# VHH binders against o26223, part 202

Target 1, 191 residues: o26223
Amino acid sequence: MKLLWTSQHIKVTVHIDGKVSKMDVLEAIKTRRSIRKYQDREVPEELIDKILDAAMCGPSAVDERPWHFIVVRNREMLEKIPEVHPYGAMVKDAPVAIIVCCDSSLEKIPGFWVQDCSIASQNILLAAHSLGLGAVWTGVYPLEDRVEGIRRLFSIPEHVIPFSVIPLGYPAENPGTRDLFDPDRIHLEKW
Below, E stands for the ipSAE of ESMFold2; O stands for the ipSAE of OpenDDE; V2 stands for 0.75 times the mean of E and O plus 0.25 times the DockQ between their complexes.

## First folded at step 12 (VHH)

Design y49 (framework vhh_7nfr_2)
Fold by OpenDDE, second read of step 13:
Structure y49 (fold): chain B 191 residues (1-191), chain A 121 residues (1-121)
Amino acid sequence: as target 1 above (191 residues)
Amino acid sequence: QVQLQESGGGLVQPGGSLRLSCAASGFTFSRYDMSWVRQAPGEGREWVSRITTGGGSTNYADSVKGRFTIARDNVKNTLYLLMDSLKSDDTAVYYCARDAFESYIDSFDYWGQGTQVTVSS
């Protein structure tokens, strides 16, 4: 078993037969970090398809599945995102970004779309990480200026709400591991 | 160089009003969310209010909600804090701060020198 170290020093167990061992779910969750620096390397379409597939596998309220995804590879558009998203500076450096949106016309129960799109966004992050990519969740909703900025930039209809912008790429940083377990946040039976 | 300069502080009686200003320079002001932060004597810095780049969204600490109003003029590169119904507990040095991260409530990269606000009878 040869251990290949990704740029993130993620131990990728490569089987002797050349198959890369898949990251288990708990490992993906625990080791995922926000990545804001990317290599000058394109992300294959196959990986984006897998990520989007994962994004659509999450639960949604009454199975409403209100999510839409804009895949952005155009360099000019990626460079414009920071103009309307002040904390999206890293987007201009990414080879691709996914914009998660909600079609409000698909809502069956009002308000749950935020949860639905959050789940989709998180699945994007986890899937990306499991595939050896780095990503970061940049919040758009509920900040009006960001919502409208992204809307204008991508000509998003009024009934569709941009929710998050997620740049992706091969990681050019390793933030390391962290332990976020806090027993003080656990309450047994009652508060 | 990024510069933030607060003004408008002073001595005021309880129930009074003040208007703080923050003059920004050295960066594209309209591209950054901005916040007010205050520090009372012997206490840590407390976030007070935030405003997005275009002013479309504002947020307030519970302690000042309904009394303070944050605003900005992107043409003048100026941040404002309108403080009404001032209380003794509002006594602090008030800082304008440029928001740095999406956590926006507690992540700032630049601060002014601050302006003293004293609420006393």
Scores: ipSAE 0.023, ipTM 0.513, lowest interface PAE 3.9, mean pLDDT 88
Fold by ESMFold2-Fast, scan of step 12:
Structure y49 (fold): chain B 191 residues (1-191), chain A 121 residues (1-121)
Amino acid sequence: as target 1 above (191 residues)
Amino acid sequence: QVQLQESGGGLVQPGGSLRLSCAASGFTFSRYDMSWVRQAPGEGREWVSRITTGGGSTNYADSVKGRFTIARDNVKNTLYLLMDSLKSDDTAVYYCARDAFESYIDSFDYWGQGTQVTVSS
């Protein structure tokens, strides 16, 4: 084989009933990795719009959809994130980051916004991967110092809770993977 | 039993060099990204460097870029930190840490006990 298929198998073109299909959902889920090194390339606004559209398509408790998103492209602002997020050093080197927030005024049932924002965060990671980008979820909530630091840095109102910071860009690394399937965690009919 | 054991710390003069080692046992070392994390007296933990499973990718904190090199030997199950041009600000306990795979909180799941590095005349 003259052309090796390495690290690019995340993007597969398949002809199905005369139509061209891209990456399968199951393949996207299984091959997605946290990416912390990015090329010095702009991410088009059209791709960010597609990612945020996908983020808002997740299920939410009683359809509360409490998520709001801040898109950060300003390098000076990105460089300040590690000051309030100690293990978020990679954010300063990303071309863009998305901050997932909960607007508590949209909350219909107490506490489920955490799950709602988790779902939105994972959809951002999967959508980015499907579009040939790399991203990583860096946790903010429930660490109070990170929550308040991000709130102050981005002028987030008191009724809005920053949940996660997700830097993304074209990947400049190809990390290995690990087989995570554990059949001992599957119980048939009963515990 | 998962174990990480650091060695190679000590007292060194400013401008000197040290090589830290971390012996890993009880798991398949080659399947994990590994990091060095340090803690100076009276300070919080500071991430220093990370190396991917195959050693193909490395990252460094800005404070150590150009002076420190992280390396691994997957045959010997050993992680290294080669420290050059040491400064007094590098004085800290250095910990070997196993990266928590796909963690969204940037946590580590196992730590060594640490090795003391003191840069002083």
Scores: ipSAE 0.549, ipTM 0.774, lowest interface PAE 1.0, mean pLDDT 87

Design y5 (framework vhh_8pnl_2)
Fold by OpenDDE, second read of step 13:
Structure y5 (fold): chain B 191 residues (1-191), chain A 120 residues (1-120)
Amino acid sequence: as target 1 above (191 residues)
Amino acid sequence: QGQLVESGGGLVQPGGSLRLSCADAGFTFSRYDMAWYRQAPGKERELVARITTGGSTNYADFVKGRFTISRDNAKSTLYLQMNSLKPEDTAMYYCARDLHESYISYFDYWGQGTRVTVSA
């Protein structure tokens, strides 16, 4: 069974067996949108694995790779996330969410873990999109209330910092594409 | 920073209708997702409706088909058609950019708001 999803004239074919038509990297970047509505459909573990693989392929400061990932499928837990994350309402409707965390004990250079986890989070979004899924980055760090909320909810150790919550699912919306290119943000040789 | 100017609010009876408008100034309207928010006295601001650049719409649960968000990119104007208004819809209504891609903030307010009062 082939599922076709069209977003702004881009067709993504997702196979039930996890086979997906490959999307060009630039296409993935340009056409990716935050998706906050999901189908009542489970995401195969194989796709999650691919997404997590992508998440771990990004660069990190001095190759410290401080990231950890919590994969959440439990409905009760998904439903609790919005209680501690005011902008996480869509998480309750997602079949799965990935929580990106930093193990601070793995950090080699202070402060770069934010960049590392950001890269991992973005790769999750891009990979999801390329696989015909929708996702959205919901920021946790550096908002203390969200950090502690997620920490408590998932019993995350003190030395591990929750960074982002990313719900994923087959998209039930099409936000369209945006033209965000701004030449005024480009400076040649100097500011 | 761009500024949005809301208009169209007023006093209406329950069951009445209003059409809110939000006029753009200072940014390329067509490139942004837009939203309506409202804030009742003593309550937090809440999303009413959003519309993407592609025209996709989302509504809060309390809307229940009573409101319609739309946009005219040529006029750089956002609309909210509100039908079957209820007293509980009384609030200041704000137009905002919906920062859909933001992982920190999902919106920014640009208008001063327009007051909607629904009362018998």
Scores: ipSAE 0.048, ipTM 0.484, lowest interface PAE 3.1, mean pLDDT 87
Fold by ESMFold2-Fast, scan of step 12:
Structure y5 (fold): chain B 191 residues (1-191), chain A 120 residues (1-120)
Amino acid sequence: as target 1 above (191 residues)
Amino acid sequence: QGQLVESGGGLVQPGGSLRLSCADAGFTFSRYDMAWYRQAPGKERELVARITTGGSTNYADFVKGRFTISRDNAKSTLYLQMNSLKPEDTAMYYCARDLHESYISYFDYWGQGTRVTVSA
């Protein structure tokens, strides 16, 4: 539903924007899949802003929030990512990618930035899914060659560590659903 | 040899059919998404078909309508029914856990594979 206004007379028109799929949190978590094939469609900047807002809302060790993000839309730069990331071939076909980084100068407790940036990465995937987009986490840290390659490609300072590259777009594949509940991994009271 | 054992390959003429099997000796087969991959001479391994723990299936464009992936959790066995075979289908076929959700792709452990040759 949307409301439209005209300049000549105040006229309120109600239109249905289409079927809004209301995905609760559990459904979003259970149905999110990695997406590596994208439609040839631009992702609006407003959706990227919403995704990054969600990424920054994750918990972090002693609230250090060490994450920084690089948003890449430049086609030439996206096409160069596979040269430094051997499993990043899909990135060249994505309309946009987000590089999740840790600014080590913001780290208050050693080593927990990995969990912090993992949380931010997963929030990007969930937020994208909730907005009708598909995304995939392609790992960078702790593989030294990938870290160095991404750093050089995007002029990332030495005190900043590239953690993950997440291409996203409107999905052009449907991997379907998984059934992963394994009660043998749940221990009551003790191991 | 690995825990996954492929079988059912052979020599067939164009238009023929084969049924590939992949047996898992483990008790946890039902917990894993599974896939068939193939590697033609001089080519990289490519995904042929996937089946999730939830029963969803996906196929590469070059096999859609001709191949069917299925699983039998009670027998811990994955199948690939191959119909209307073409010379282009000639390859070693491998089964593996489907690593689609891996955030870091590694070369996974592959079995010996089963060889499919389509030739007149």
Scores: ipSAE 0.661, ipTM 0.797, lowest interface PAE 1.1, mean pLDDT 87

Design y50 (framework vhh_7nfr_2; at its last look DockQ between E and O 0.04; V2 from the best seeds 0.00; counts 0 for: pae E 3.1 > 2, placed apart)
Fold by OpenDDE, look of step 14:
Structure y50 (fold): chain B 191 residues (1-191), chain A 122 residues (1-122)
Amino acid sequence: as target 1 above (191 residues)
Amino acid sequence: QVQLQESGGGLVQPGGSLRLSCAASGFTFSRYDMSWVRQAPGEGREWVSRITYGGGSTNYADSVKGRFTIARDNVKNTLYLLMDSLKSDDTAVYYCARDAFESYIPDSFDYWGQGTQVTVSS
């Protein structure tokens, strides 16, 4: 008996064995939207683990893997994040948020950590979506106020740089689909 | 009610300087990123500069980089734009705008002032 957990907007087929059917990678990429409204429903730890596993599967410069992740479920802390992130209002409504950070001491080549953490953040979004969750990337770095705000709030050491805050939850909205393909951005052989 | 009121515009010669101010009220000013947007005659609105809620980070359109400086005083609820080395192409109505989204698209701002005219002419 496939328990179709119909979130209002994303049909997640849950197999009898508790396995969630995943959409294919292209579907996940093409249909992913930023979700800023969430159901009053907890996200199972198992799903967070899968998301974090995906986050760590991306490439990094010379395999430096500089990322760290803070998983935030504490309601008080979630409610404080908007105080240091003007566009993070939805975080207070999410059952969980992941803060992606860079440990600069793990950098092998300076500067590539931004790419590394971006990849990790995107993988979080895609994984979440494929699992029937909604998420949004709220940028922290390189905005100094946000970086320092998050740092203080979570007592992040100086050598660790908060990069993004990603609230997650079961979606309570459907922003629809977008066609973002632009052939004018494609150049053949030369500019 | 959210209110933004620009001031400081005027007529200036090329190479001159102006300082614009925007008085904000009706909201917690220190909790919002703020932008300046301008509209030249016959043209669309273009983003000029942004400053984060605490003033720690600033951004500029390429056309004004190195010449304009955005600043804010959260105690006074005031946004500033220091304009140096003004050019004729800087002639526009300048608007103070509250950033509702992380976007540089003018139509993404949720509140605007009435604007202040800046005219750069010899």
Scores: ipSAE 0.481, ipTM 0.788, lowest interface PAE 1.0, mean pLDDT 90
Fold by ESMFold2, look of step 14:
Structure y50 (fold): chain B 191 residues (1-191), chain A 122 residues (1-122)
Amino acid sequence: as target 1 above (191 residues)
Amino acid sequence: QVQLQESGGGLVQPGGSLRLSCAASGFTFSRYDMSWVRQAPGEGREWVSRITYGGGSTNYADSVKGRFTIARDNVKNTLYLLMDSLKSDDTAVYYCARDAFESYIPDSFDYWGQGTQVTVSS
């Protein structure tokens, strides 16, 4: 056993990975759940800005970035969404919702905007979760009556397609984590 | 393939009780939230009740609160609906439905049973 005289030396602590305390990306992906119950608590504008910044970081077909976002906080407007979008019934209880839209004039290759807006929508969900918020993606496109209803309600132009409505807020429920890994979905080399 | 099979329906008088069962197979039942959905003659389907995969949270439509109880047995892979104080308005085909896991279409169900008829009439 060797003993060193440490009282005269500077003690060195080693940080194993150099990270500050943050949610790991794999943890965020695995623990994110659809949240349909929200606290009666406002969501700061700063958090919405961070979420939309994350939404715009996704890849898009030939970098077309066809997305637009409508941020809805007005209580009367939030209460009207379920009247034209029944899948969004919980929106009336949310402090804020984000409508993800495609501007078809920005398409560089037809038909890939659905993937583009899906990526942005998922990034919104993950970013919200990482910030302590809960959210749920409620599909609008391709349901034509829902698309037209949302377009009319928010004065969205004909060349802009509302894709999804995402209510969010501080969660008032905790559905828990699930084990979803299914090895039967993995095929090596061939089907 | 996922299979859901309801049983326990029948004819009862107003104020009576029934217990519906739904046998589940072809999937890991204990990992899924489950619902009962009903369809009255000539009408669309109406959600009735939901229970989380662990049984820790239950929700009910306003029309059945205080009269119906949803339960599950994750060992027997069986979902139940205990129906008390039945009214004529409860007459419907009752379906066992598996809640979609992380559907971006809320209140959607990816698998359904064949249904069991409940008739409340004298």
Scores: ipSAE 0.237, ipTM 0.585, lowest interface PAE 3.1, mean pLDDT 87
Fold by ESMFold2-Fast, scan of step 12:
Structure y50 (fold): chain B 191 residues (1-191), chain A 122 residues (1-122)
Amino acid sequence: as target 1 above (191 residues)
Amino acid sequence: QVQLQESGGGLVQPGGSLRLSCAASGFTFSRYDMSWVRQAPGEGREWVSRITYGGGSTNYADSVKGRFTIARDNVKNTLYLLMDSLKSDDTAVYYCARDAFESYIPDSFDYWGQGTQVTVSS
């Protein structure tokens, strides 16, 4: 019999670069741990670019997206971070660190830039983990001495606030996960 | 109740050795990174050493590297600090501290012991 068919479009995605993680989102969230010991191995620029792309995909208050990022690979600069941002000796041994900053001139609603930069910081940690890297969030804001120390060390303008320093690299430790689920913190319908 | 109880402090001559112990109770010790922190008279607190929950990684302050060793026994719920080649500058109260799990504030502790005095003098 005579048949007339409407053309349909099929979208196919193929991965051939070998850089895509097999870890699903829930697995990434549940297995991510702070990593403070790193292999003596370079992190490719392409992986940093993927991590920063993911960092910028988080929600922000009124779409203000106030985050800026400084990528630090210089060995001498990395070794100076613990002098102004007290942390375990492992931070200076990372091959790279990302400094998450808030540009206050981009702020559209007072105070929500903290949540915006927190979301960006967590996305960096999750993206790094999904790509086989380890990272740790080291808090800068709201510790005034650390904020000013990091600002001076990296020539950050007065209207920009350093929020977190995130060293990352290929992990040289493998901390296990723990079960953190607490049903007593879940209330159905009402408190 | 979370409890951390230090022991093993005392008076020792320069070049001597001490072994500090910290008995942990009231929590699953094997799931927490642990640290030693010291405070000399009139000074602020100085972080000394950290050991990860499984013992797979250790870190030391530059002032104690090569002289101190941190260790743990997860069966006995005990943290140790083995101190060798002690110097007068090591004189301080030494505190056992539980690292705050996944804290984004570095070198943060949610529970502390009462401290044990270490005095290094000739």
Scores: ipSAE 0.558, ipTM 0.765, lowest interface PAE 1.4, mean pLDDT 87
OpenDDE, second read of step 13: ipSAE 0.457; ipTM 0.774
ESMFold2 (binder alone), look of step 14: mean pLDDT 84; pTM 0.847

Design y51 (framework vhh_7aqx_2)
Fold by ESMFold2-Fast, scan of step 12:
Order: structure tokens, then sequence, then C-alpha cells
Structure y51 (fold): chain B 191 residues (1-191), chain A 121 residues (1-121)
């Protein structure tokens, strides 16, 4: 799907479970939590498109941008993920999941695709949160059994590496946040 | 040193109840989410339930939903699994675990040694 650029600059307001809220970047980063329990509600395709747009806006080593995404809504397929990803049980209860993949044919510099796919995964989590959704990053790479299991389930070619599985939905839980700032980890001028 | 230790396991008849405790030390308890797992003979380790920080959210495996309740006591650095209407298929070694906060591998950084629960018919 192609969209035409416009000169329209409209204020964006996030809708959170029937409420309207404005969430700035720092608030989104500091209040995002992993969500593993979802409402029985469909996530509109328009929100998934916004999330994937954000995923592709991260920095990339030598602009290689090796990420590809599989959007999974099929209930039978979602129910099979825990068979190859034992700690991904919440995926079967999510209305949708995104599989972040690296197309190795797009790699320009060896090894940096891991950082690229990590950035894309985190952008998915932040974008979902800003749009009133909950998500969790369930790790696949570098665990060989999970990589191969996901590859087989979704007919992923040998040159493509599944990196993470991210279930998404409207949150059915509200875990608290934690103050993580540690000034002892900040060194001025020298170690 | 971070430590988690289960207690309260034992033998119980079907339809009975048990309360498991996980006592912890060596960290700020109130900052962490906690989970219970179980492992039946010849089976893989299975998720049972989770309790989160903040709003007191709880999640349960479908097999135990409505029968088991997880709770926490921040003053005692302890969390619990109340097991009601026990069935023979609940027989397993039960493990408590500390969630690795915001882990992208969806893993647990510390585990207890396990406590045996045996449900007889």
Amino acid sequence: as target 1 above (191 residues)
Amino acid sequence: QVQLQESGGGLVQAGGSLRLSCTTSGFTFSRYDFSWFRQAPGEEREFVGRITTGGGSTNYADSVKGRFTISRDNAKNTFYLQMNSLKTEDTAVYYCARDAFESYIDSFDYWGQGTQVTVSS
C-alpha cells in the first residue's frame, strides 16, 4: 500500500482503552511495560501499519535496513508458536503477532543486523504503547531451536533469520513501572 | 546472594487444597514480577501463574484458571500459590521463579529448588 505525502500537520492524540491521552516520547519510554494478557478485541490493520512504519524508522548500520516483518493473525498459526517457543505461551492468546526477520541478502556489514532488528523490535514496542496497545518482545535469535522452529512454521527461507516474535493486543493487565535511574552507572570524563 | 525457596508441598487427596509459599532474600522484592511453574514426571516445565508489580495483575495457565490464586506479601518478601479443587493431573514439582524485569528473552533469572505436590484420587 502506497500513501501520498501531504503538507497537513495535525496534532496526534493517542486513544487508550476508550480514553484520549497525549503521550510524549519520554513518557512512552518510561511507562512502557511488557504486556502478556490481552483483551478479546481485534487490532485494526491501520494501527499495525503505523507500528510497522515506526519500526522501519530506526537507525541502521550503513543504511542496510535488513528487516522484514510477518504479520500473523491466523489463530491456528498463533497457537502453534508455543510448540517451538516454550516461553511464548501468551502469543496464542494475542489477536496478532509480528515476527521481526533479517533478510541476510540485504546485509552490507557483517553482524550489525542484530542491532538493526533490535532497534526495529523496540520501536514496535514503543509505537504499540503510544497507540494504546500492549506488546512483549519474545526472543528468538540466537537460540537455534527457536530460530529453526519459527522458520519451519512460517515457511521462512534459509537466507532469512527470524529475530523476535512480538504479540500485540489491547492490554488486559496494568503492571506498575519501576524507577530504573542509577547515577552510579554514569561516569564523568573518565571511568 | 539472591535466593528463592518453596515450601508447603505434600500429599493431598483430589478435591483438596494446598498453599505453596516462595520465600525470597537478597533483593528488593517489591520491584519484581514472580511466577510459578510446575513439572510433571516425564513432561516439560509448564507455566502456572504470574503476579506483577503495581496494579496487582495476575495471569494463569488455562488448566488452573479459577482453581489457583497467586498472591504476594511485600512486607514478608514472599509470594504464594493457593491451590484449590486439586486434581490428580496437578501432581508435579512446583517451582517459583523471579521474572527478569523487562527481559526480551522472556526468561527468569532466579529459580527455587522445587517442592513436590502429589494429588491422590
Scores: ipSAE 0.508, ipTM 0.740, lowest interface PAE 1.4, mean pLDDT 87
Fold by OpenDDE, second read of step 13:
Structure y51 (fold): chain B 191 residues (1-191), chain A 121 residues (1-121)
Amino acid sequence: as target 1 above (191 residues)
Amino acid sequence: QVQLQESGGGLVQAGGSLRLSCTTSGFTFSRYDFSWFRQAPGEEREFVGRITTGGGSTNYADSVKGRFTISRDNAKNTFYLQMNSLKTEDTAVYYCARDAFESYIDSFDYWGQGTQVTVSS
């Protein structure tokens, strides 16, 4: 039974004007795009707080909640991130970035922290989008050069692992919508 | 196998026009964003423009805005670079690329081999 999922073309109204769009969770998920261009506009601390609150609401292995967040607004530091992160060019143009880290000392079960931090990172992206901001996940872990680069740059302790760098800002681009549904990736009962 | 192949390059006089094509295969064309790049001799590869999925939004480098246009034909698995009002400084090897736009690692995952565009004075 091929589930004929009719791709409802969700019109992604990316409100470029920074208006907090009231969108439901499915809309947020479906319409979210990586945003790499930002307006010359500061992001209010209140929005960052909301985003970080969302980041901490995800599940974690045995509720270990190993995540830490570095909020970076300093221009000099933002400008240095691209030096150690080749995919981080847009960070210098963002008014703020969140670095998601794992405190390994908080792990109850080894290895699940990657999932935990991924969930936190995705929640950051979704929350940002729902609040009218644009963001992009720039991967740090498990690339050793990026991990060490970010570690050194931000004086991150050895037991703490930088996982992702997420620049945020009011969007200055609209990448449009995508149809990413692929029924071939769905297997019923068995592979 | 994912493949991108440029065509349509050549010699053109300044003020002239040229249309490049990038033919793709090995993936669902409609699901990807695409970009054009160019590299002049001794210069770094530079972004020319992008076209996205869905509504086909476009973005261009300032140096080509108003002169170049990117379009796509999903039925042909091909996207295009229409170059008008060409200048000598537009001389370069032009590359098409598939955008891994939602990738958290790399922005572009596949490239064409490039096509030479020479604009004579």
Scores: ipSAE 0.077, ipTM 0.580, lowest interface PAE 2.4, mean pLDDT 89

Design y52 (framework vhh_7aqx_2)
Fold by ESMFold2-Fast, scan of step 12:
Structure y52 (fold): chain B 191 residues (1-191), chain A 121 residues (1-121)
Amino acid sequence: as target 1 above (191 residues)
Amino acid sequence: QVQLQESGGGLVQAGGSLRLSCTTSGFTFSRYDFSWFRQAPGEEREFVGRITYGGGSTNYADSVKGRFTISRDNAKNTFYLQMNSLKTEDTAVYYCAADAFESYIDSFDYWGQGTQVTVSS
């Protein structure tokens, strides 16, 4: 039996056959790695929907939620991304990529959209990992050549800013986990 | 204070060999993945090869597979690119990088200054 919580915080106990393994939140955060090698395997639409639902659940400045997402599955379009993003070579081999964008017309407080889109990008990475997928954040903003290249390639309006390109798929590499806890970076009471 | 220094570049005849070294300082060498990149005149920077922090996993660009070998020596804080069967199209400035897999700007957050490799016919 598995215990589940709904968006309304209702406890549900179910038996689920064929389900991907669940990990707790701390485990997901600590074991997520950037994945740049993908299996030649389609990612179901249902999983993309779950990832995007999670992406939109992050906090944002003044609750402005400026996020828009472009889902790219077209192989020809994925193959063009490395031409405008010099470190996006892996995108052409991914079954799907998500482009995280800011609609500046939704901005309530100037400049905080960067943090908002960072939160959405990290939620995509964590949600993908929790569902058995691998993903990597490839940075677009604030590099103006990448911003304009992606805008041109995907017909993005001038009031919308492409923030990140996140290819994802079933992982074809396992880089292991990292030992990152550093108590020297923790200060008690003051610096 | 993080620093990468390439050495071993120079002139070589087609079919020859060179060994590039990258000596590092300012961080815990054994906990980083390392890569080589190159940039030919008028071209974009191209991935050449990578070695993981465990030293057990390597991967290479298709253009160099079977000819180049990447290795590391944790005791010397140095990693290497052994280049065999060199071709004129291998002519480029070669850059070493400490591979931060979790970099979201690029694949790497630390770069060396580059070393010129020129392969003559």
Scores: ipSAE 0.373, ipTM 0.754, lowest interface PAE 1.3, mean pLDDT 84

